VH-VL binders against o27280. Designs and how they scored, part 199

Target 1, 266 residues: o27280
Amino acid sequence: MDSMNVPEVLEIKRIVEESESVKTFIFSWDFRREVRPGQFVMVWDFRDEKPMSVSLIDPVRSEIGISIRRVGEFTDRVHGLSEGDLLGIRGPYGRGFELMGRDILLVGGGIGMAPLAALADEATARGMRVDALVAARTADELLFLDRLEAAGVNISTCTDDGSCGFKGFAHERLLTLEENHDMAAVCGPEPMMFQVMRILDERDVPAQLSLERYMKCAVGICGQCCLDDTGFRVCAEGPVFWSQELSRVREFGRYRRDPAGRRVPW

## First folded at step 10 (VH-VL)

Design F3 (framework fv_azirkitug)
Fold by ESMFold2-Fast, scan of step 10:
Structure F3 (fold): chain C 266 residues (1-266), chain A 121 residues (1-121), chain B 107 residues (1-107)
Amino acid sequence: as target 1 above (266 residues)
Amino acid sequence: EVQLVESGGGLVQPGGSLKLSCAASGFTFRTYDMYWVRQASGKGLEWVARIRTKSNNYATYYADAVKGRFTISRDDSKNMVYLQMNSLKTEDTAVYYCVRPSYYEGYFDVWGQGTLVTVSS
Amino acid sequence: ETVVTQSPATLSLSPGERATLSCRASQSVGSYLHWFQQKPGQAPRLLIHDASNRATRVPARFSGSGSGTDFTLTISSLEPEDFATYFCQQWESFPLTFGQGTKLEIK
């Protein structure tokens, strides 16, 4: 446990460009420090530290992967690195996904497919039937389709602009898909997750949703990690929550918090 | 559906040249390193060449047997990988396969049907 | 370079029998050893990757085991379509190297 709070300086073994804005960084990992899909690590570039979901968990190869979208100064610097360069990794942190039953549905939007791709690997390794609904604004922003296909996942796509698959939003596509699932896991923009959760609740499918909200620290309590009404702390009790838990949170799907902690509508 | 289709094989005299082409479809070609592997009749498989993606500056690697004579290249706009073979020798006679690795490298996942290159006088 | 050696060169068995194929590396390759099946006139087909992981759509009768330098491919009950040549391949170091193949033929 204590060793997960000390950054380990790791060499970037491989870099894969997932899209124009997303890269996956692969590191050798000692699996005495267990990692589960849905958990995150703190990535340290020796100046700033940011939380990133683990997108690849490969104990056979003793590797983990971290998928990072380029959105600001920290991620711009990390995207400028090459194989052989060093990064600090601390963790893992958070509550991961739980697998139940035989048939699972994954619903991912944008970079939210990163933790779901790791979950898909575990589910298929267990012999589960995996259906994935992969959503993005455009075809070029759909992530991990080739990886999911190689794993034997049944893939449905949707794009806001109709450039690939169903034209529309994830929840609209979900209404046209088969209802035969023992559980679902959902990760993506909060408004998408809210709409998907409502449909799954009506279908009586237990769902787990991952909240990748702004976090100030991975170990302690901070106001930006706290959810309205329930007092949940994303870094301590999340980031993965069951749909019934999130149904009691008034902010879920309605508001987000900016870095100053102020309510901003979606 | 993921597929790789090779072309450009044929009969050539020792010292001659051939350019092999491989057309990729059904996946995001630009994100994969690409490989050429060959097999002489009734014999084992031999790795020939590797080309990396744009983010790795299209770095190329060759087996010692072909280094200096063969050049691997790619055109991501056309989903094509190529193998330019110069100064061909009789021992280069083989079926040449275009191969895609697993998503994060580490094993060969998808193979083309192969194209036969015969180097004979 | 890492030399990979397969044994036996030829294995003659009948349908329904168990097949055991061996692969040895000249130095440790960890778990980075893969198995391929090849039928005459066809490209190789991935069966097992990383010593023991069955590839997608490969029947359950195929299994792999081993680590370091000694590896085994097992076919628990041979079907007629299983009579083919099998190759092992290491991905620990470049150049990537393959075994010479084991031909599985009908007795």
Scores: ipSAE 0.659, ipTM 0.829, lowest interface PAE 1.7, mean pLDDT 88

Design F30 (framework fv_azirkitug)
Fold by ESMFold2-Fast, scan of step 10:
Structure F30 (fold): chain C 266 residues (1-266), chain A 121 residues (1-121), chain B 107 residues (1-107)
Amino acid sequence: as target 1 above (266 residues)
Amino acid sequence: EVQLVESGGGLVQPGGSLKLSCAASGFTFRTYDMYWVRQASGKGLEWVARIRSKSNNYATYYADAVKGRFTISRDDSKNMVYLQMNSLKTEDTAVYYCVRPSYYEGYFDYWGQGTLVTVSS
Amino acid sequence: ETVVTQSPATLSLSPGERATLSCRASQSVGSYLHWFQQKPGQAPRLLIHDASNRATRVPARFSGSGSGTDFTLTISSLEPEDFATYFCQQWESFPLTFGQGTKLEIK
């Protein structure tokens, strides 16, 4: 009855405004249904359903958090909700990040910091050293800086406009950072992730990248999430992929697919 | 570095008023609910007031002992939280702490140094 | 309101001994119980949050346990700097309430 494909109606316990365009919605969660950093859930407002990355995993408090950017009609409606209101949640779905080594790098762009923030919590709880490169177009779009600092994460920032930290793109900032990491996890706009992956490959740092692609479920199957050369399905085989897997995909970083499966340049 | 710096404490007569200020720095102030907690000399801690962030409509909450007399407010443009204290009683004599909760609430993680309020004739 | 009661009021021990401090809630608070240390003239310092989780920079000798209504703070081997007042606090319901404190004093 409580399979991952049946939405559970949950009460919004807390809402935190992360930025002018991003809110985190926190729910009580029964951890008999495990959740790992890098996984996502389907959020249902009783009209439409959209995939959202899990950004907080707190088994001590029996809570999960879901961070949502305001980008359209569905997300505008969800942003209008208050604590005590109800949402349907089904999942989790996808494979999560795998932690290895003792010293890790997180590279996040915009809302891509959401799944990485959950990973940072787990890594610091395990006693790992965590360096995070947090990138955005402007200072007010940088996410989770205070949360990461409270977790003991070493933070570097960059903004396209230079309003906070390094002036430039994530991959340009990465070139100025030291190379002593056992692994990296990357999430953000696909063109950013492609550039970051190439640098990490040159440095021989194994990287895991989280992809958010067009998703449309039919009888529980998200066919539109398929990648070009490999047939990877983001909701089933992702959203987290190793850089070695993505290096074989000609689509990654170059074009995306619309809901009909057509190639659209970034 | 996170800092909370209280000011505005002092000596006041019973029935008088004081306004406490708390200057926050080193974090994104507007994102956090903010709290006031007090402690009378040699006594335990007592929660006084709470103000929520903008996403929760700046909702305010008070301990029964201060309801109707104290008002908590904030100015996100200045990273300030305030406590307006009216109709002060000798029982309000305490060190008043400005306190920040953990990022998603649930426990107090940063405390200011405190400011002493003495209500005495 | 949820009343939080600490015992003992004062605990007199020597360095190297184990200290066990108790905190009891009048109704279940789940795991939403926190411990603070306070030295004279200083603000309280968070030690343990959510019953058993050590705050950053808190030594491993401090541990918390319990759930529901009964909680303990244990200091496995007292150091001179540990002689202070300890408060527990529940965050299950408003109003937020603190225990009256346990004063750890040197014997």
Scores: ipSAE 0.658, ipTM 0.835, lowest interface PAE 1.9, mean pLDDT 88

Design F31 (framework fv_azirkitug)
Fold by ESMFold2-Fast, scan of step 10:
Structure F31 (fold): chain C 266 residues (1-266), chain A 121 residues (1-121), chain B 107 residues (1-107)
Amino acid sequence: as target 1 above (266 residues)
Amino acid sequence: EVQLVESGGGLVQPGGSLKLSCAASGFTFRTYDMYWVRQASGKGLEWVARIKSKSNNYATYYADAVKGRFTISRDDSKNMVYLQMNSLKTEDTAVYYCVRPSYYEGYFDVWGQGTLVTVSS
Amino acid sequence: ETVVTQSPATLSLSPGERATLSCRASQSVGSYLHWFQQKPGQAPRLLIHDASNRATRVPARFSGSGSGTDFTLTISSLEPEDFATYFCQQWESFPLTFGQGTKLEIK
């Protein structure tokens, strides 16, 4: 139908190891196909196709980056590739983040920092003040700290084990931060996002949250992407949702669904 | 904060060898490609060598002027990058800088203070 | 090899004046051209990257422009600390190459 629905075979220009488990793959990109932070692409290794958030958007260099965590057969194969190798990319897909105000807060957990790093780049380029709360289980799983620092972002860290920054969870650290923000963007595990959303709601800070799970279909409705009470579908309506939209979803932050469709606590 | 500190420079006769070291601190060293750039007295800057990060199998690249004589290497466990210089020539006399590129490459953003190498008889 | 040439070799000006420094590449480098400042006895300091983007902590009086083969570094009103040597550098192709430098000195 259009160029977004057919994979374009692109050469991997650069690979950067973000952590032991995460690599960023950089490609030349024709920005006649607009890409915004919070959108995703389908990555095809000529065997399987998986959705991946865009983590770098650089129109000055005509490049995009995709950050991929090693979690299974597909990602293991992609991590084995070298600069000069080829991947199929189609997209972008989904609703991206919207920037508003002058002071923004980013709250990211693990690989959830990938779309937020792209947002940080755009926000700082617009002259906005950016505070980022970067959360992970351990210090070696904190992502993009050097990149965020280079962009002029004010960084707070927290780790479950206390190996870097605040010892505890993102929402516990957020409770100790007194600063007012015009908006927030949040991406990470759903339990973390739920707790952060509640605090931001009490502070009257509008928040946008990115839900990234089980997207087998980038252009259509996928049952595994469907949210409970509202009928939201991540690949069609998301992956970015406003906190007001998610506050009405009984399932968000409480349950997920296994392959049999059963509700399973986080 | 972010720092690169070079050492190992000195006076050496033509045909001799020197090994330069660069100690990195204040950033996640293993994720960056690292470069050596030199500057002869009263002259411009000249790229010498590049070593890629672990994700690119530590691939190495050299300027034609030093290819076959110089070897760049790194030890991520010690946050060190090295330049082994063999078969030194008088035209290798320069201040040698250890340099970190921008996060996804494309420009040099952090430079060490430099270490002077003098090749003279 | 892409050759990068700077002009003039030496520029003599007074504090408060505008400085305009030129850099020309032998073939197109797109926007992949960067500017560095170097003071005697010191390492180069990044001023402008990718033709027109000011590096962090660099004063607003420094600006860059150009694309393709012709680039300019402008200092809108010289301060005493700005008298230094300025280098341009391309990152379009390897080997990476630098200009020979423009020495900005007090009149």
Scores: ipSAE 0.663, ipTM 0.814, lowest interface PAE 1.4, mean pLDDT 88

Design F32 (framework fv_azirkitug)
Fold by ESMFold2-Fast, scan of step 10:
Structure F32 (fold): chain C 266 residues (1-266), chain A 121 residues (1-121), chain B 107 residues (1-107)
Amino acid sequence: as target 1 above (266 residues)
Amino acid sequence: EVQLVESGGGLVQPGGSLKLSCAASGFTFRTYDMHWVRQASGKGLEWVARIRSKSNNYATYYADAVKGRFTISRDDSKNMVYLQMNSLKTEDTAVYYCVRPSYYEGYFDVWGQGTLVTVSS
Amino acid sequence: ETVVTQSPATLSLSPGERATLSCRASQSVGSYLHWFQQKPGQAPRLLIHDASNRATRVPARFSGSGSGTDFTLTISSLEPEDFATYFCQQWESFPLTFGQGTKLEIK
């Protein structure tokens, strides 16, 4: 819709510190403009604009939440804001996750748990059984564990350093989990998502994966999100794709392109 | 397992003081605002006080009935919340509950067992 | 201050019957109205939050409805363990306020 492309200046209603590097910013939202888990918004600090996944969708409270990791100048400025300060929000954009079946698996790495936390809320509200595999480098970087527990989600954790749960990577932990699921949703670093997808494909579990690099395509920067495999191109608005769609794109999880168009391994 | 355990209740004379403690376990205490709610025998519930998390500068809020007499505080290093009660009145006689709100606040989801405070001579 | 009023004060019913409990706010609280169950000697237990959302592990026979100033808690078919006192509570404005309670007792 045309009104999606004009930023609304919204007051920060609440700020919650999820970890030393991640904060969730909560805004009042008019749900006549629908927002679904897996969609993103453009956050504008009146200087720069960046895409951020929606991490809380609460139509009962008329609120949305956006979780932001501190990784550079823009996010440093936003993290310095207080309740009552203003931000521009444009959107939502992109296709969201689709829920199916009764038992679902969520696999999230780092900040990738943000859109999956919103999906967990919707799935549990629909009476689905939700298993979440939450992965991070260290225990202090695991996100939303208390929130997921309160929602009735069955949680498994893994950390690279072994400080919480399984010592190892998400795909290694997934191999030790042998429960049947009707679908999976995956969000995190692309190499992690690729390895997780292959395991789910082997188990015949349909998976949806959220890819950060396709967020710009949804707002009209198509050249940055097109992939090519032997002349085959997929230029769909992301960020959420089914594993069957991604199986036709050789670049996924294997390499990216530099500014000169050369392949660079992950 | 999420747990809140209150202590410090007892019998105290009118005009006296008492400090309640609440020990939290099983969750990331520093992230949550914390509340105290009381209930007189056979009566309804009454909200008493709120303390916000460090990210919200430990802001405090009180019911009018206790303003100036009660002080809520917390020690995140010990996972403790406290209620210092001064100038106690017979009307303050109640079971005092330590209460945790939902993750982004908005409703009470975890209650302690309560500690009885009796103000009489 | 938003005053919250419950009715009736006491409701006498038999197991298997439907119970309907009412809660009224002196001004609109949107959907920020919650229901708690309390048994003698125990802390209150959250049943329904935000008017109509069942809390985790609360049986399906409990349901909530309403918005603005008028709210209802319904128990579709009473079980023996449901005979308790029920409180509603608003979280629209501070100070947070509770109703005076409805005592559900066996006929």
Scores: ipSAE 0.581, ipTM 0.788, lowest interface PAE 1.8, mean pLDDT 88

Design F33 (framework fv_azirkitug)
Fold by ESMFold2-Fast, scan of step 10:
Structure F33 (fold): chain C 266 residues (1-266), chain A 121 residues (1-121), chain B 107 residues (1-107)
Amino acid sequence: as target 1 above (266 residues)
Amino acid sequence: EVQLVESGGGLVQPGGSLKLSCAASGFTFRTYDMNWVRQASGKGLEWVARIRSKSNNYATYYADAVKGRFTISRDDSKNMVYLQMNSLKTEDTAVYYCVRPSYYEGYFDVWGQGTLVTVSS
Amino acid sequence: ETVVTQSPATLSLSPGERATLSCRASQSVGSYLHWFQQKPGQAPRLLIHDASNRATRVPARFSGSGSGTDFTLTISSLEPEDFATYFCQQWESFPLTFGQGTKLEIK
């Protein structure tokens, strides 16, 4: 059965090292099953399954790419694979980004640049002017700079340690950038996204934000997907949300919940 | 500004050796596979060698015409790729280009200006 | 080895005319065929990748089409700077191979 609920076993066609901790895995894909920037897939290594954002969408070459950061046992095993090895992929899942207007701002932190890189490709293909603010702790953790430059994206960088571009946080750098964007898309650590959203709201720039912790919510696994103060569950509507939706979420940017439902500050 | 600058070409006798260098700047060199492509005067282009990035264990590939005689290598700390050419033949006379593939590979998007290698007695 | 053959070897045309260049592969290369422009004394310049996708800063008068074994590069209205040698190249199978080139020259 070719459906979103059944994993398809796919051969790894290419592997590209984006950084010491991030690799992009490229697979042949049948685009009769459409994929949009901001959507994710479940990656299965025949032991565990984890959600991963789609970072490359190439219908001309019939390929998708999935960028994975090495952070634990599952991702260590996947990083140990070679071209020709097999992985299970199911999906896509979740709400993708919507594009509107002529000028778009992308603000990405760390692996959050993965879905934004796919969005940048689509926006540039539509003839939009794309400005990207790429943020990381250090220069070595900045992702996709060469890919974005090749796509014609105007790039600004910031690093916490000042090793590349502006020395400081994404929201501090954003305050020094021009304000004339028709929309923005934001993906990265939740504290960064909260600060960026606040600035964009003050500038009246409509923004879409992608929340990694809500990817499980989009496939019906719901411990993490309460979007208002009444405890209302908003499963399957993520991971991409408009800033207006997130402005009403008490926990956004303030705390997360552990598996027991306890509040854990960022 | 993305640049590839070749050096090390020149005149050498048959059976001799040359080492070509390519200095890369303006991009994250370590992420890309690197290639050498040559072109004899008035002839077409011929792919010569490829070296992969560290994540692919610096795997190397060669055209049959040069296998066993040429060695491609890289130094990511210096943003350099090299082509060591041994047992040179008159047939190896060509302009040698250092070439970067597109992001995620698939086509050649950045070429150096080339360096001329002449193998003659 | 996948052999790539270009035709004609030479096209003699005037500015303003349409140029049509052909490339044929000995076996299917899907859409993994690219076109390069080369002027005397210069490195090749990527023009079209993956059969029909125009590279950055390449004028709209250049277009590519085809799939499988038969591919075409079209220049809708020749400009003086377009008189150059054009190469096609396949990226479907190892080793990577180029056509022998089509020289576009002023009549």
Scores: ipSAE 0.613, ipTM 0.809, lowest interface PAE 2.0, mean pLDDT 88

Design F34 (framework fv_azirkitug)
Fold by ESMFold2-Fast, scan of step 10:
Structure F34 (fold): chain C 266 residues (1-266), chain A 121 residues (1-121), chain B 107 residues (1-107)
Amino acid sequence: as target 1 above (266 residues)
Amino acid sequence: EVQLVESGGGLVQPGGSLKLSCAASGFSFRTYDMYWVRQASGKGLEWVARIRSKSNNYATYYADAVKGRFTISRDDSKNMVYLQMNSLKTEDTAVYYCVRPSYYEGYFDVWGQGTLVTVSS
Amino acid sequence: ETVVTQSPATLSLSPGERATLSCRASQSVGSYLHWFQQKPGQAPRLLIHDASNRATRVPARFSGSGSGTDFTLTISSLEPEDFATYFCQQWESFPLTFGQGTKLEIK
């Protein structure tokens, strides 16, 4: 709808510090505009606009939340805002996650836990059994552990440096976890997602993966999201894709493209 | 395991002072606003004080009954919440609970076991 | 301030019976009304939040309904462990306020 492509100026209702580098900004939302886990919005600070995944969807309180990691000038300015300040929000955009079956595995790396936290809320509300593997480089980068625990989610953690939980990568920890899930959802660094996808494929667990670089495709910007293979073309907007779609793509997890379109190994 | 453990209660004379402590463990304490709620014997619950997280500049709020006499504070490095109670009155006699709200606020999720404060001559 | 009133003060029932507890707010609190259970010598335990949403690990026999100023907590078939005091609480406006409680006792 055309009205969804114009930023609405919304008041920041609450700000929650998730870590030293991540804050969640909460806004009142009219749920006549449906929002699903896995979708994103464009956040406008009246200078620049950036895509951000929706991390909280609360129709009971009529609120949405957007979790933002501090990585540059735009996000530094947004982190400097206070409750009562204004931001422009347009959307939602993109394909959301689909839920099926009775149990789900979530595998999140870093800020990739943001859209998965929203999915965990929906899955638990449907009565599904939810297992989450939360991965980060260090303990300080693990997100939403308290929120997931409060929702009744079964949590496993791992850090590259061993500062919390299993010492190692997400896919190494996954090999030690229960294999019986009706589906999985994965979001995080692309190399992590590739390794996790391969294990889930071997276990015959259908998985959905959320790819940050495809958020621009969903709003009509398509500089680096085209994937090429013999006879294969990804036609639908991202950022969420089924593993069957990604397994057909030679590029996924092996290389990416720089601003000039040049292949760069992970 | 998520725990809130209160301490510092006891018997004190009217006009006296007590400082209550609440030790939090098993969660990211610094992320949460924290609350004190009290309950007089055989009576209902009464909200006493609120302290916000660092992101909200540690803002504090008080029930009218205790404003000017009680001070809520926190030490994120020690995962502690405090309630300094001055000029105590007999009507302050109650079990005092340290309470954690839901993750994004809106309802009380986790309660400590409480500490009894008796103000009597 | 928003005054929250519970009725009845005491409700005497037998195991297996249905319990219906009432909570009224002096002004609209939307759906920002929560229910707690308290057993003697224990802290309150969250049962229902936001009028009708059952808290984690709370049995299905507990349900909440209502909006605005009138709310009910229903226990479809009482178990022995359900005999306790129940409190409602509004979170629409500060100061946060609680009802005086309904004591559910065995007949």
Scores: ipSAE 0.676, ipTM 0.827, lowest interface PAE 1.4, mean pLDDT 88

Design F35 (framework fv_azirkitug)
Fold by ESMFold2-Fast, scan of step 10:
Structure F35 (fold): chain C 266 residues (1-266), chain A 121 residues (1-121), chain B 107 residues (1-107)
Amino acid sequence: as target 1 above (266 residues)
Amino acid sequence: EVQLVESGGGLVQPGGSLKLSCAASGFTFKTYDMYWVRQASGKGLEWVARIRSKSNNYATYYADAVKGRFTISRDDSKNMVYLQMNSLKTEDTAVYYCVRPSYYEGYFDVWGQGTLVTVSS
Amino acid sequence: ETVVTQSPATLSLSPGERATLSCRASQSVGSYLHWFQQKPGQAPRLLIHDASNRATRVPARFSGSGSGTDFTLTISSLEPEDFATYFCQQWESFPLTFGQGTKLEIK
């Protein structure tokens, strides 16, 4: 409907600094428009519009949160805003995560923990047991550890440089963790997600993976969001996909495409 | 795991000064607003002061009863919150708690053990 | 500015009984009302936040309800460890304010 396709100008109620490069922006939200973990919104600063995953869903307070990593001109401008400033928000868009079973594993890398933190809140509110593997390059890039701990989540950490928790990559740490999960949700760099998916597949754990890198177009206006062999449009059919769907996509975890369509390895 | 440990309480005469300290551990201190709440013997709780995180320019707020006399501050490099109390009155006698709010703020989540401040002649 | 009033001041009950504690705000606080338990010599412990949300590791027998100006904390079947003082607190407006407390005593 029009209310989902036309940006609403909303006031920033609170800003929380998650790390040197990540902030969460909190807005009042009318929950007659449902929002699920794994969905995204288009954030408009009155000059450019970019897709951002919803990282907080709080129907009790009638609030949503959007976590934004500083990676370019648009995000630099948004990071310069203060409480009381205005942003345009439209959505939500995309397929969210589905919860099943009683025991769930979350595997997040960097900013990929943002949509998974919202999922963790929902899972714990439903009485599910939640284990989270939080991965980053260094300790200061691990996100939402305090938030996850407060929600009752069982946390394992992993850093490439060994500055916190296990020294190594997420998939290496995962090999040392329990195998008794009913489902998993994974979000982070594609090479990490590919390796994690492979292990979960061997364990017969159904996994859902969120592909953030292709979310340039919320409405599916152009073919920029298409995956090669399946024809999936991330903004229309994603960003969340089951592992069985992604196992058939040649480019997942192996290469990306530049603006000209040429294959570029990760 | 998560801990807040207060220190610096004691006995002072009216008009005196005390500086309370709160040592935080087990969480990313620099991202949280921090609060002081006090409780007089056998009485209710009273909010005293608030200091915001760096992203909100370390803004400070005080209850009317202590405005102009108390100063809240923080040192993120040491994971410390302070409450400098000047011109103390007998009405300031209370247990002072260092308090961490919920992750996105809105309720008090973690409390220290408290430190007793007694103001008497 | 927003005054929060608790009633009764003291509630005398026996283990196994149901306890209902009231909290009233002088103006609407939406759902931004929280409940704390305090035992002698200890810091307050969060029980319920945002009117009805049970804090982590708080037993299911504790529940909260209400919105606007009228709120209740219910303990469905009292255990011996539940005899303590209970405070409500609003977070709608600054200054943050607490009720005067309800002391739950063994009959």
Scores: ipSAE 0.629, ipTM 0.811, lowest interface PAE 1.7, mean pLDDT 88

